VHH binders against Phycocyanobilin:ferredoxin oxidoreductase (pcyA). Designs and how they scored, part 8

Target 1, 241 residues: Phycocyanobilin:ferredoxin oxidoreductase (pcyA), of Prochlorococcus marinus (a3pcf5)
Amino acid sequence: MLSESLTKTKLTDPLILDLLQNIRKHRSMLEDLKSIKIDPNLTNIISNEIGRELYIENEFHKAKGFRKLHIEVAEFSKNLRILHCVFFPDPKFDIPIFGMDLVKINDIVSAAIVDLSPASQNQALKYEKLLSGVDKSSFTSLREIPKWGRIFSNNVFFASLRNKSEKNDFCSVVDQYLSILIKLSKKAKPEFNEEIIQERIDFQKNYCAQQMKNEKTSMVLLKYFDEKWVNNYIKTVLFDF

## First folded at step 25 (VHH)

Design o3 (from l2 with D101Y)
Fold by OpenDDE, last read:
Structure o3 (fold): chain B 241 residues (1-241), chain A 120 residues (1-120)
Amino acid sequence: as target 1 above (241 residues)
Amino acid sequence: EVQLVESGGGLVQPGGSLRLSCAASGFTFEDYYMGWFRQAPGQEREFVAWISSSGSTTYYSDSAKGRFTISRDNAKNTVYLQMNSLKPEDTGVYFCARDFYWKSGRFDYWGQGTQVTVSS
């Protein structure tokens, strides 16, 4: 029983912890779950410089049907907190891309996004009804999807969260999306047709390419790191195909 | 600025062939899926063909299937539509479009179009 050294996250934010716990729970339900060893220098990043305190904690796993399960928890200057999660499917499997982001500035959740993004042309049709059935009516501040966000499903959820109720509701939405993902993953069988696999590869490549265009991510990181480091981090850690 | 410029249209006899080109600029071409659409006079724009970023996956409308071939050259930032066995009903303005997920209608940029006329 390899005592997963619960790397004591420096994270103390209740919302992020709740989400993180839920994500980990669902992750644990995946078959053949294994840790992936990535460059330690990119796994845990900490700076205690006064006025520029930051920590980034990354978790990397793989599982049956998933090439990379990534969870990032970050805090910048004690006021910006980020939970970033992407589950990249193995292109051999008919599984969508799970993505969840939470950006909290002080006490305000400025961005909460969750989606099962399609990884093939017909894939979204399989779970669209399930996603659409998730109640999202309680949210008062929906956000517009950026142009690069065309990679998302028709049921991508994107909002600012204004109060505790909405935060709780978001947790519920994420839970439901994860549940759907797990169901889909359990049903998925390995594909051997190279054309089908290549299509899925192309979708994921595009997904990553579009995500890398998100200037917000770069802008935040560039305040603390040089361009070379930021580019490397984005390309190799966040959105690698 | 994102630009798509179609070319290769013209007048052709039934049974003839045309090759359309769409030159893309202002974005990383290889990062996007591409599609061809057409609009006949008095009709709505309709899907013709779609191609993945690598070119490994293609889709066709029923009307185009077996006659049309979509391809791309990422080095040239160009997507092509080879049209064979053309019919009068293929007459229309053909548009190139940038896309990620064509079934969702998520095309965000369009060319000006090129006229294809099939007439005896």
Scores: ipSAE 0.000, ipTM 0.241, lowest interface PAE 13.0, mean pLDDT 89
Fold by ESMFold2, last read:
Order: sequence, then structure tokens, then C-alpha cells
Structure o3 (fold): chain B 241 residues (1-241), chain A 120 residues (1-120)
Amino acid sequence: as target 1 above (241 residues)
Amino acid sequence: EVQLVESGGGLVQPGGSLRLSCAASGFTFEDYYMGWFRQAPGQEREFVAWISSSGSTTYYSDSAKGRFTISRDNAKNTVYLQMNSLKPEDTGVYFCARDFYWKSGRFDYWGQGTQVTVSS
């Protein structure tokens, strides 16, 4: 029960399209993939107001091992383009959180970030070597993680992308991180111990709370929406655990 | 609104069999994973079996493996637990539970339970 909206077919940015296609391909490999019913006013948001044109498209799915598979594609004022993706695990499964954000201003990638962030105590030990083995040597503009970014793994990737070669290399890093996630999800067995499940819930709640400290998201949305709407969107759509 | 009603419990001899049923209503049953738990007197609820929404994946506690089978019929909004080779240690109240994994990440609703007693 997947669909492609007309908004996504209007997207012409080849980097975002390649990333989106790759994310959707990996998502399709998950067992019991189903859409999550969302208020249509939050699924596809379009304004053609001159000088403040925008679209925001959201996809929400669930699958075995994953409570929420979220993809957001957005364009603001015809020049700011965002791809946001977070795959949140079902806390019964010892699977990390996949997070990826790409921010383009015109043709310049100012921010590209990807991680498999730990969602349980010592979880990173299970996959750290796999992530560190991903070739990241070609990137020249690595960025420091935000102050709130202690939630990320030791292998979080964060950079500006300067040229086509680095854009292609970022796609490769994302593909490999997703491949590792899929492999981990297929090996994971569910846990029913209440204390362990609560620990994993707490990790995900902390991830969401720290991500809400990202003021850049609020600043962009406040140019187009009032504060009440923005707070509701961030808490309901982006980080609602 | 949400209802889970267990049935099929009773008194059975060691080595016997019982089939528990859990009739679900008030929600879109086929969207949810389901579980069976049990509780012996003076003990906490214990996981027994779990089944995915399609029924394609199941998981069992060590004590249930090889003896119990969880299944579901989405057309009838019902989940089952076939219990074979029953032992006195299986005595307890058996609860059907709804796994609301995409919202709470937990089993969020429990039935009233059905008593299973295994004794000679």
C-alpha cells in the first residue's frame, strides 16, 4: 500500500531523487511494510503563494522491527530543499535508529548527515566496525556535530558537499548505512522483557527530545507557518515518541 | 471500544491439550501484532507467544517452544494458542494482548484472561 504523489514527481533534484529512490528500495525490503494513516493536512502541504511557495510531503510506514519509517521531502521558496528520513525501531527489536538529513540551498549541499544512532545500551558494539568500514575518505568539508548530538553513534557522518563526486560518495555512504540497518533488522529477534523494552523506549524518547533542540528546523518553518502550527508539526510529525 | 475476549480455558490432565481463542473487536485487527501471556498465582505476567500481523512470523518463550502454537485468522479477528503436552507448570490465567508497536512500542491492551489448570 505504497503510493507516489504528484508532489514527488515534480522534484527534479537528482541527488535528492537518487537518495529517495535508494531509501524507498531499502524500505521495500522490510517485512510487513504498511502505511500509517496520517491527517492529510500533514501528508501533503502545498502553497503557491508568490515569494513563499512551498511543498512538504510526508510518508509514514511501519514494518516488522520498525514502529515508524518517516520520509519528508520539502522545498521552500523554490531554493531550499530538504530530504529528512528517520527510521525508528520497534523497541522489542534491538535495531538502531537510522537518521538522514540533506539540506540544499539552490545547488549547494550545506548539510548532509547520516547515522545509525544507538537505541539501547551498548547497541553500537554490534555494528560500529561495520560503520567505520564504510569509506568516507573523499570528503573535504566535515562538520562538527551539534551540541545536542550526543545521541549519535561514533560513526555519524556530517559534512557539506562541495562537488558531484562528494554528492555521489554521500549516496554511497547512505546506501551502505541502510544496507547495514537492513541486515541488523533481519537478524534481530524480539525481546519481551519489560525492563529491556523500557530502556529502548527511553533511548528513543531521548533521541526525539534532543532532535527537537535543532533550531534550524523551527526557523525555516516559522517563515511560513505560525508558532502554534510549527510546534504541533515538530512534535506530531517529526519527533512524536 | 477495544475488546479482547479469551476463551477455551479449563481443567486438563498433564499431557493434555487445550486451544485458547481470543476474539478481537473495536480496532483494525489485521494491523496489529498479537501476543499471549500467562500469570501464575503470586507471579508476574510471563510472555508465552507472539505473532506478526500477517501470521508469517512467530516467537515463543523457552517454556512454550515445541509445545504451543500461536496462529491467527484475520477474517475472524481471532488469535489462537494451541497448547499441547500441558504440564502443571502451565497453570495460570492466560491473557491475549494487542501489540501497538507503531504507537506506544508496547502491548497496550489486555483481555480479561482465561483460566488454565493442569492437574491430575
Scores: ipSAE 0.603, ipTM 0.852, lowest interface PAE 1.6, mean pLDDT 89
Fold by OpenDDE, fold request of step 27:
Structure o3 (fold): chain B 241 residues (1-241), chain A 120 residues (1-120)
Amino acid sequence: as target 1 above (241 residues)
Amino acid sequence: EVQLVESGGGLVQPGGSLRLSCAASGFTFEDYYMGWFRQAPGQEREFVAWISSSGSTTYYSDSAKGRFTISRDNAKNTVYLQMNSLKPEDTGVYFCARDFYWKSGRFDYWGQGTQVTVSS
C-alpha cells in the first residue's frame, strides 16, 4: 500500500517511487524523527510555464544522529526526473553521510549513485567492510567518479542503468546501504570531544563544498532559474553547512 | 529569548539524593537534545549527562553512570537530573544546556547553574 505520502507527489515514475518509498521507510526507522519546517518557497517549487514546466518537491527532517534528512524529487520539462537524497549526520554521532541520486532522462537512467560517505577520517576504514559485502557485480555500465568525488567512500556506487534488472538491483543496493545506515545510527552514541566533533564538521563542510562543484546540478537549474536563485538553492537547500 | 533555569540544588550529606530541574523557554523544547554539566571549584566544566529529544536515549559520564538519571518532560519543557548516592566529589555548580548539535559546537545555551554541595 503506497503510503499516503506518496499519493501527494506528482511523480509517476515507478523506479523513483520505489526508491522513494524505500528511503522513506528507512527514514521512518530513525529515532526522534521530525519534520523541519522550511520556507515554503524552498519546499515546493512549481512552474507551469509552457516548455519549462517543472516541479521540485523537498522533504526535510531531522532525527537523532542526523542534522538534516533531505529528499528532493524533481521533474523538468517532463523529461528529466531527479531523485536526490542526502542524510547529513549530526557531527556528534559517528555516522556516515548517506547520499543517493538518480537521474532519469526519458526512459533511461543516466545516473544512479549511492554511498555512505565518510564523515571523519576513521569512518572510511571503519565502515568499509560493511559496504564491501554489498553485491554490485550485475551492473554493466559503471561510471567514473568525478574528481570532486574524493569525498565518497571506496564503495560508492555509480552507474547508468540499462535495463529492468539493473534497476531492480540498484534498488537492492540502496536498500542495503540504508539498512547499514540504520544499524549504525542505532549504535551510535553522542561524542563530547570537541576535536572529534570539529573534525566531523569539517568533513561535512568539505562534503558540501565538493558537491557544489557538481556543474550538472547548476546547469539544469540555470535553465529555469537565475544564477542568484540557483546559487542560493544549492548552498542553502542542497548542501548547507 | 532562549532561557534555561536550573533549580533543585542544595546541601546534602554523602549518600543523599537531589533532583535537579531545568526549565526551558523561548524555543521548541522537544526538538532539542539536552544535557547536564557541572563545574567544581577550580575545575573545568565537565559533562554529566545527555538526553535525546524524546528521552529515549541517554548518555552519562563515567562518574555519573549508575548514580544519576537524566530525564525530561516535554510537556513541561523541563529536563531533570536525578542524583543518587551523592559524593563529596559531586560538589559543584550544575548547568543545564541545550544541545544544538552542529551549528554551535557542543551546546549553545546554558543556564545560570544551581549549586550542589555534598558535605558531611
Scores: ipSAE 0.024, ipTM 0.468, lowest interface PAE 4.6, mean pLDDT 89
Fold by ESMFold2, fold request of step 27:
Structure o3 (fold): chain B 241 residues (1-241), chain A 120 residues (1-120)
Amino acid sequence: as target 1 above (241 residues)
Amino acid sequence: EVQLVESGGGLVQPGGSLRLSCAASGFTFEDYYMGWFRQAPGQEREFVAWISSSGSTTYYSDSAKGRFTISRDNAKNTVYLQMNSLKPEDTGVYFCARDFYWKSGRFDYWGQGTQVTVSS
């Protein structure tokens, strides 16, 4: 009878749960927060086949200033865990794209990335100093941004995380980037000039196109599903603009 | 079938008032943001006012601020534009528009418009 049991996530990874709680808390601060309906077969995907276990959970919301707030949690074969989160702005509002990905293999965080990526011409000038002021000095395994990463801001954070202290520090960086996003969203006014809106749509389309080239979850999905299904998942669930 | 039907336009003297209505049907009205636009003869269509789905947030063009008020009644599926202190430059066809921000990021449907004429 208890409705709280329906919201329990299957994953018990402390870092992923801490990040989820932080992301969901910031999401709850947005005005007009509402769920977006999508095909139920794409929102919660479970296989318990031994040796090929699979779990994927997707959350989709919209809010004032944001056309799509997406969280994806995935676990493959009990040893690969992925947390993916992208908040896409409504192009009428001059708000950057929040993007965060965590890839964990057993207890090792091989990739942790977070950014407020520009969604309009010169947008980063409005928040660049706020991001550079976030202390990132404790990380020992910074990674180079890939060639396709021209979509990111100058303050994109990308690292492997070697120990508990760095995992905690990453949570703090994510929290601060989200706090900056929330502040920007509260200041933003809607724009109704069609050319400006189109520019912002084009920025988001480019972001989606570049992200599709290297999305970790989709790369793994081909081990479980045919190409047609995976392409539909990518286009419908991950990067649908 | 999405429909937006504007009404309440007419002839009014400078300094007068009009209240425009836009009746919506064929969609879940309370999920959408709404806007009013206008088009004067020989001019491009221009933004007038915008309102969020709950009605809690509004935004106005510079020419509308302080004189026009956008509001909505979600129980009646209707958005309104109260226009006060009307000027001859407010003359034009006023369009109601649906903001489908979570899908297209744009206004995706427009009514046929209602004529507003401000003259002596």
Scores: ipSAE 0.602, ipTM 0.853, lowest interface PAE 1.7, mean pLDDT 88

Design o4 (from i3 with N32H)
Fold by OpenDDE, look of step 26:
Structure o4 (fold): chain B 241 residues (1-241), chain A 120 residues (1-120)
Amino acid sequence: as target 1 above (241 residues)
Amino acid sequence: EVQLVESGGGLVQPGGSLRLSCAASGFTFEDHYMGWFRQAPGQEREFVAWISSSGSTTYYSDSAKGRFTISRDNAKNTVYLQMNSLKPEDTGVYFCARDFDWKSGRFDYWGQGTQVTVSS
């Protein structure tokens, strides 16, 4: 069990910290877990400019069955907090894409998303029952999936969180989705058929392409960075394929 | 430059054993999955065995299962194929291959191969 030392974060938000701990816990269960280094200039970003304070913390790992495990924690102007997590599978393995996003403005969680998105045509059929079995009935403010969200599973969860109870329930949902992911990863065997692998590659490419259509991320970043920087960050750090 | 050099091939009687080695250089060996392939005369190259970066996971073709063992020593940048209970059908050139990263999903580098002949 690789005891990954919890990287010290400047973040103090209890909900994000809880989620982060849970994600890290599950990450630690993956075999052959290794840290990967990305451009240092894109890993930790800090600005102390008055009125435009920000910090972005990125964690990058790989593991058996996963080409990239990415966790991003960010705070903008001391009121916008983001937790972004994507686990990209190795296309040689029959593993879905784990995605989780949390956007918090002050004390309000405006967006909470979690999914195991299929990385091949029929992959979702294998774990659909597991995801559907996760209780999500307590949430009062479900959100509509955008048009580009066709990449998500039928059991993608998307909501605003209204109170502490819903925040806690979301943590539980994320935990269950991660547990399912871990189970799937443990069972997955390497594929050697090139056509199957190519399909999985194409699915991930599409996943990234569709995610990049999300204007919300760019809108936030463009307040602090120029367009060139933002495009590079999104393409190379967040959704690289 | 990426290099893979196979060794350990030879002539063996049916039921005999061979141990193949593949020495890797020119890249970070521990970051890559590795595999063994073989090619019989007049046939297409076929998959034999695969091993994860740490060696914790292995996969075998149906023909290799129970008889062949793939292993690796990352400190020596070497992958091995222990072949037991060899059969005439196992005759061919055996190739070591580097499994490329997620971008291609393919094996991208190959050795020159080592000849294995199983004959009475």
Scores: ipSAE 0.165, ipTM 0.636, lowest interface PAE 2.6, mean pLDDT 91
Fold by ESMFold2, look of step 25:
Structure o4 (fold): chain B 241 residues (1-241), chain A 120 residues (1-120)
Amino acid sequence: as target 1 above (241 residues)
Amino acid sequence: EVQLVESGGGLVQPGGSLRLSCAASGFTFEDHYMGWFRQAPGQEREFVAWISSSGSTTYYSDSAKGRFTISRDNAKNTVYLQMNSLKPEDTGVYFCARDFDWKSGRFDYWGQGTQVTVSS
């Protein structure tokens, strides 16, 4: 529990803490939940250099239906806060990729994104109506999905959040997306046909490749680390497969 | 060094039973899902059975359902395949495999196999 202790001590942002609590609660509902042991140099990174303060903490788990459950919380120079979460399915199970990112600059949420991204052919048809039923009418600062966003579902949520009400509503959207993911994971049966598994691997590889090309946190990381280190971090920690 | 060693194969009459064992070493066995596969001469390797790390969840191919039972003993680092009501079509080499779902989503280590022959 050292990672949770450090996270709690370093994070006082109520929105990030609410999202973390929500994500961890849903994660705890998964069967066979286990921590993944990964390079300790990548699980907790702290610098107290004045003007260049840095905090990064990573949580890695696996569970039935999920090869990698990743949560990253980061704070840079006390004014940039990032919460990143991706739950990657085990390709033997027909489960979408859960992705959530929150970027907060000072007290402004400049980017809030959540999705259940397809990880197999026509997978979105299984849950599209459930996602569209999530009330998103209160948000006023919706953002455009980039061209590489073809990896996302038709119901990807992407916005800036202007006030406390929208922050609370985003927590509700994340909660509902996670609830749908949990339902899908409980219904999924394992598949052992190698061609079907390969299709799902290819979907996840494409997801990771597109995310890596457009990972915006890399420019912040380059202020602290060289390009080789940053590329390794992105490939190993954030978007592997 | 990860190793998977199968045993318990042999010659058996149709309708008979065999129990295969797979001894695992070189990794934290109770953290991994395990599977059994088989391969007949001239055929591709095919899935037989799969078991979760705790043993609480199992899954079987259509040909194995009702006749085969996968189980594990985490204290002995061993996975088993109890095969009942054996048919000549069950003949082949049976492989134990370790499931590695966090990095590759595939089985990453395989045993050498044990021969099962169902005949006369």
Scores: ipSAE 0.262, ipTM 0.696, lowest interface PAE 4.9, mean pLDDT 86

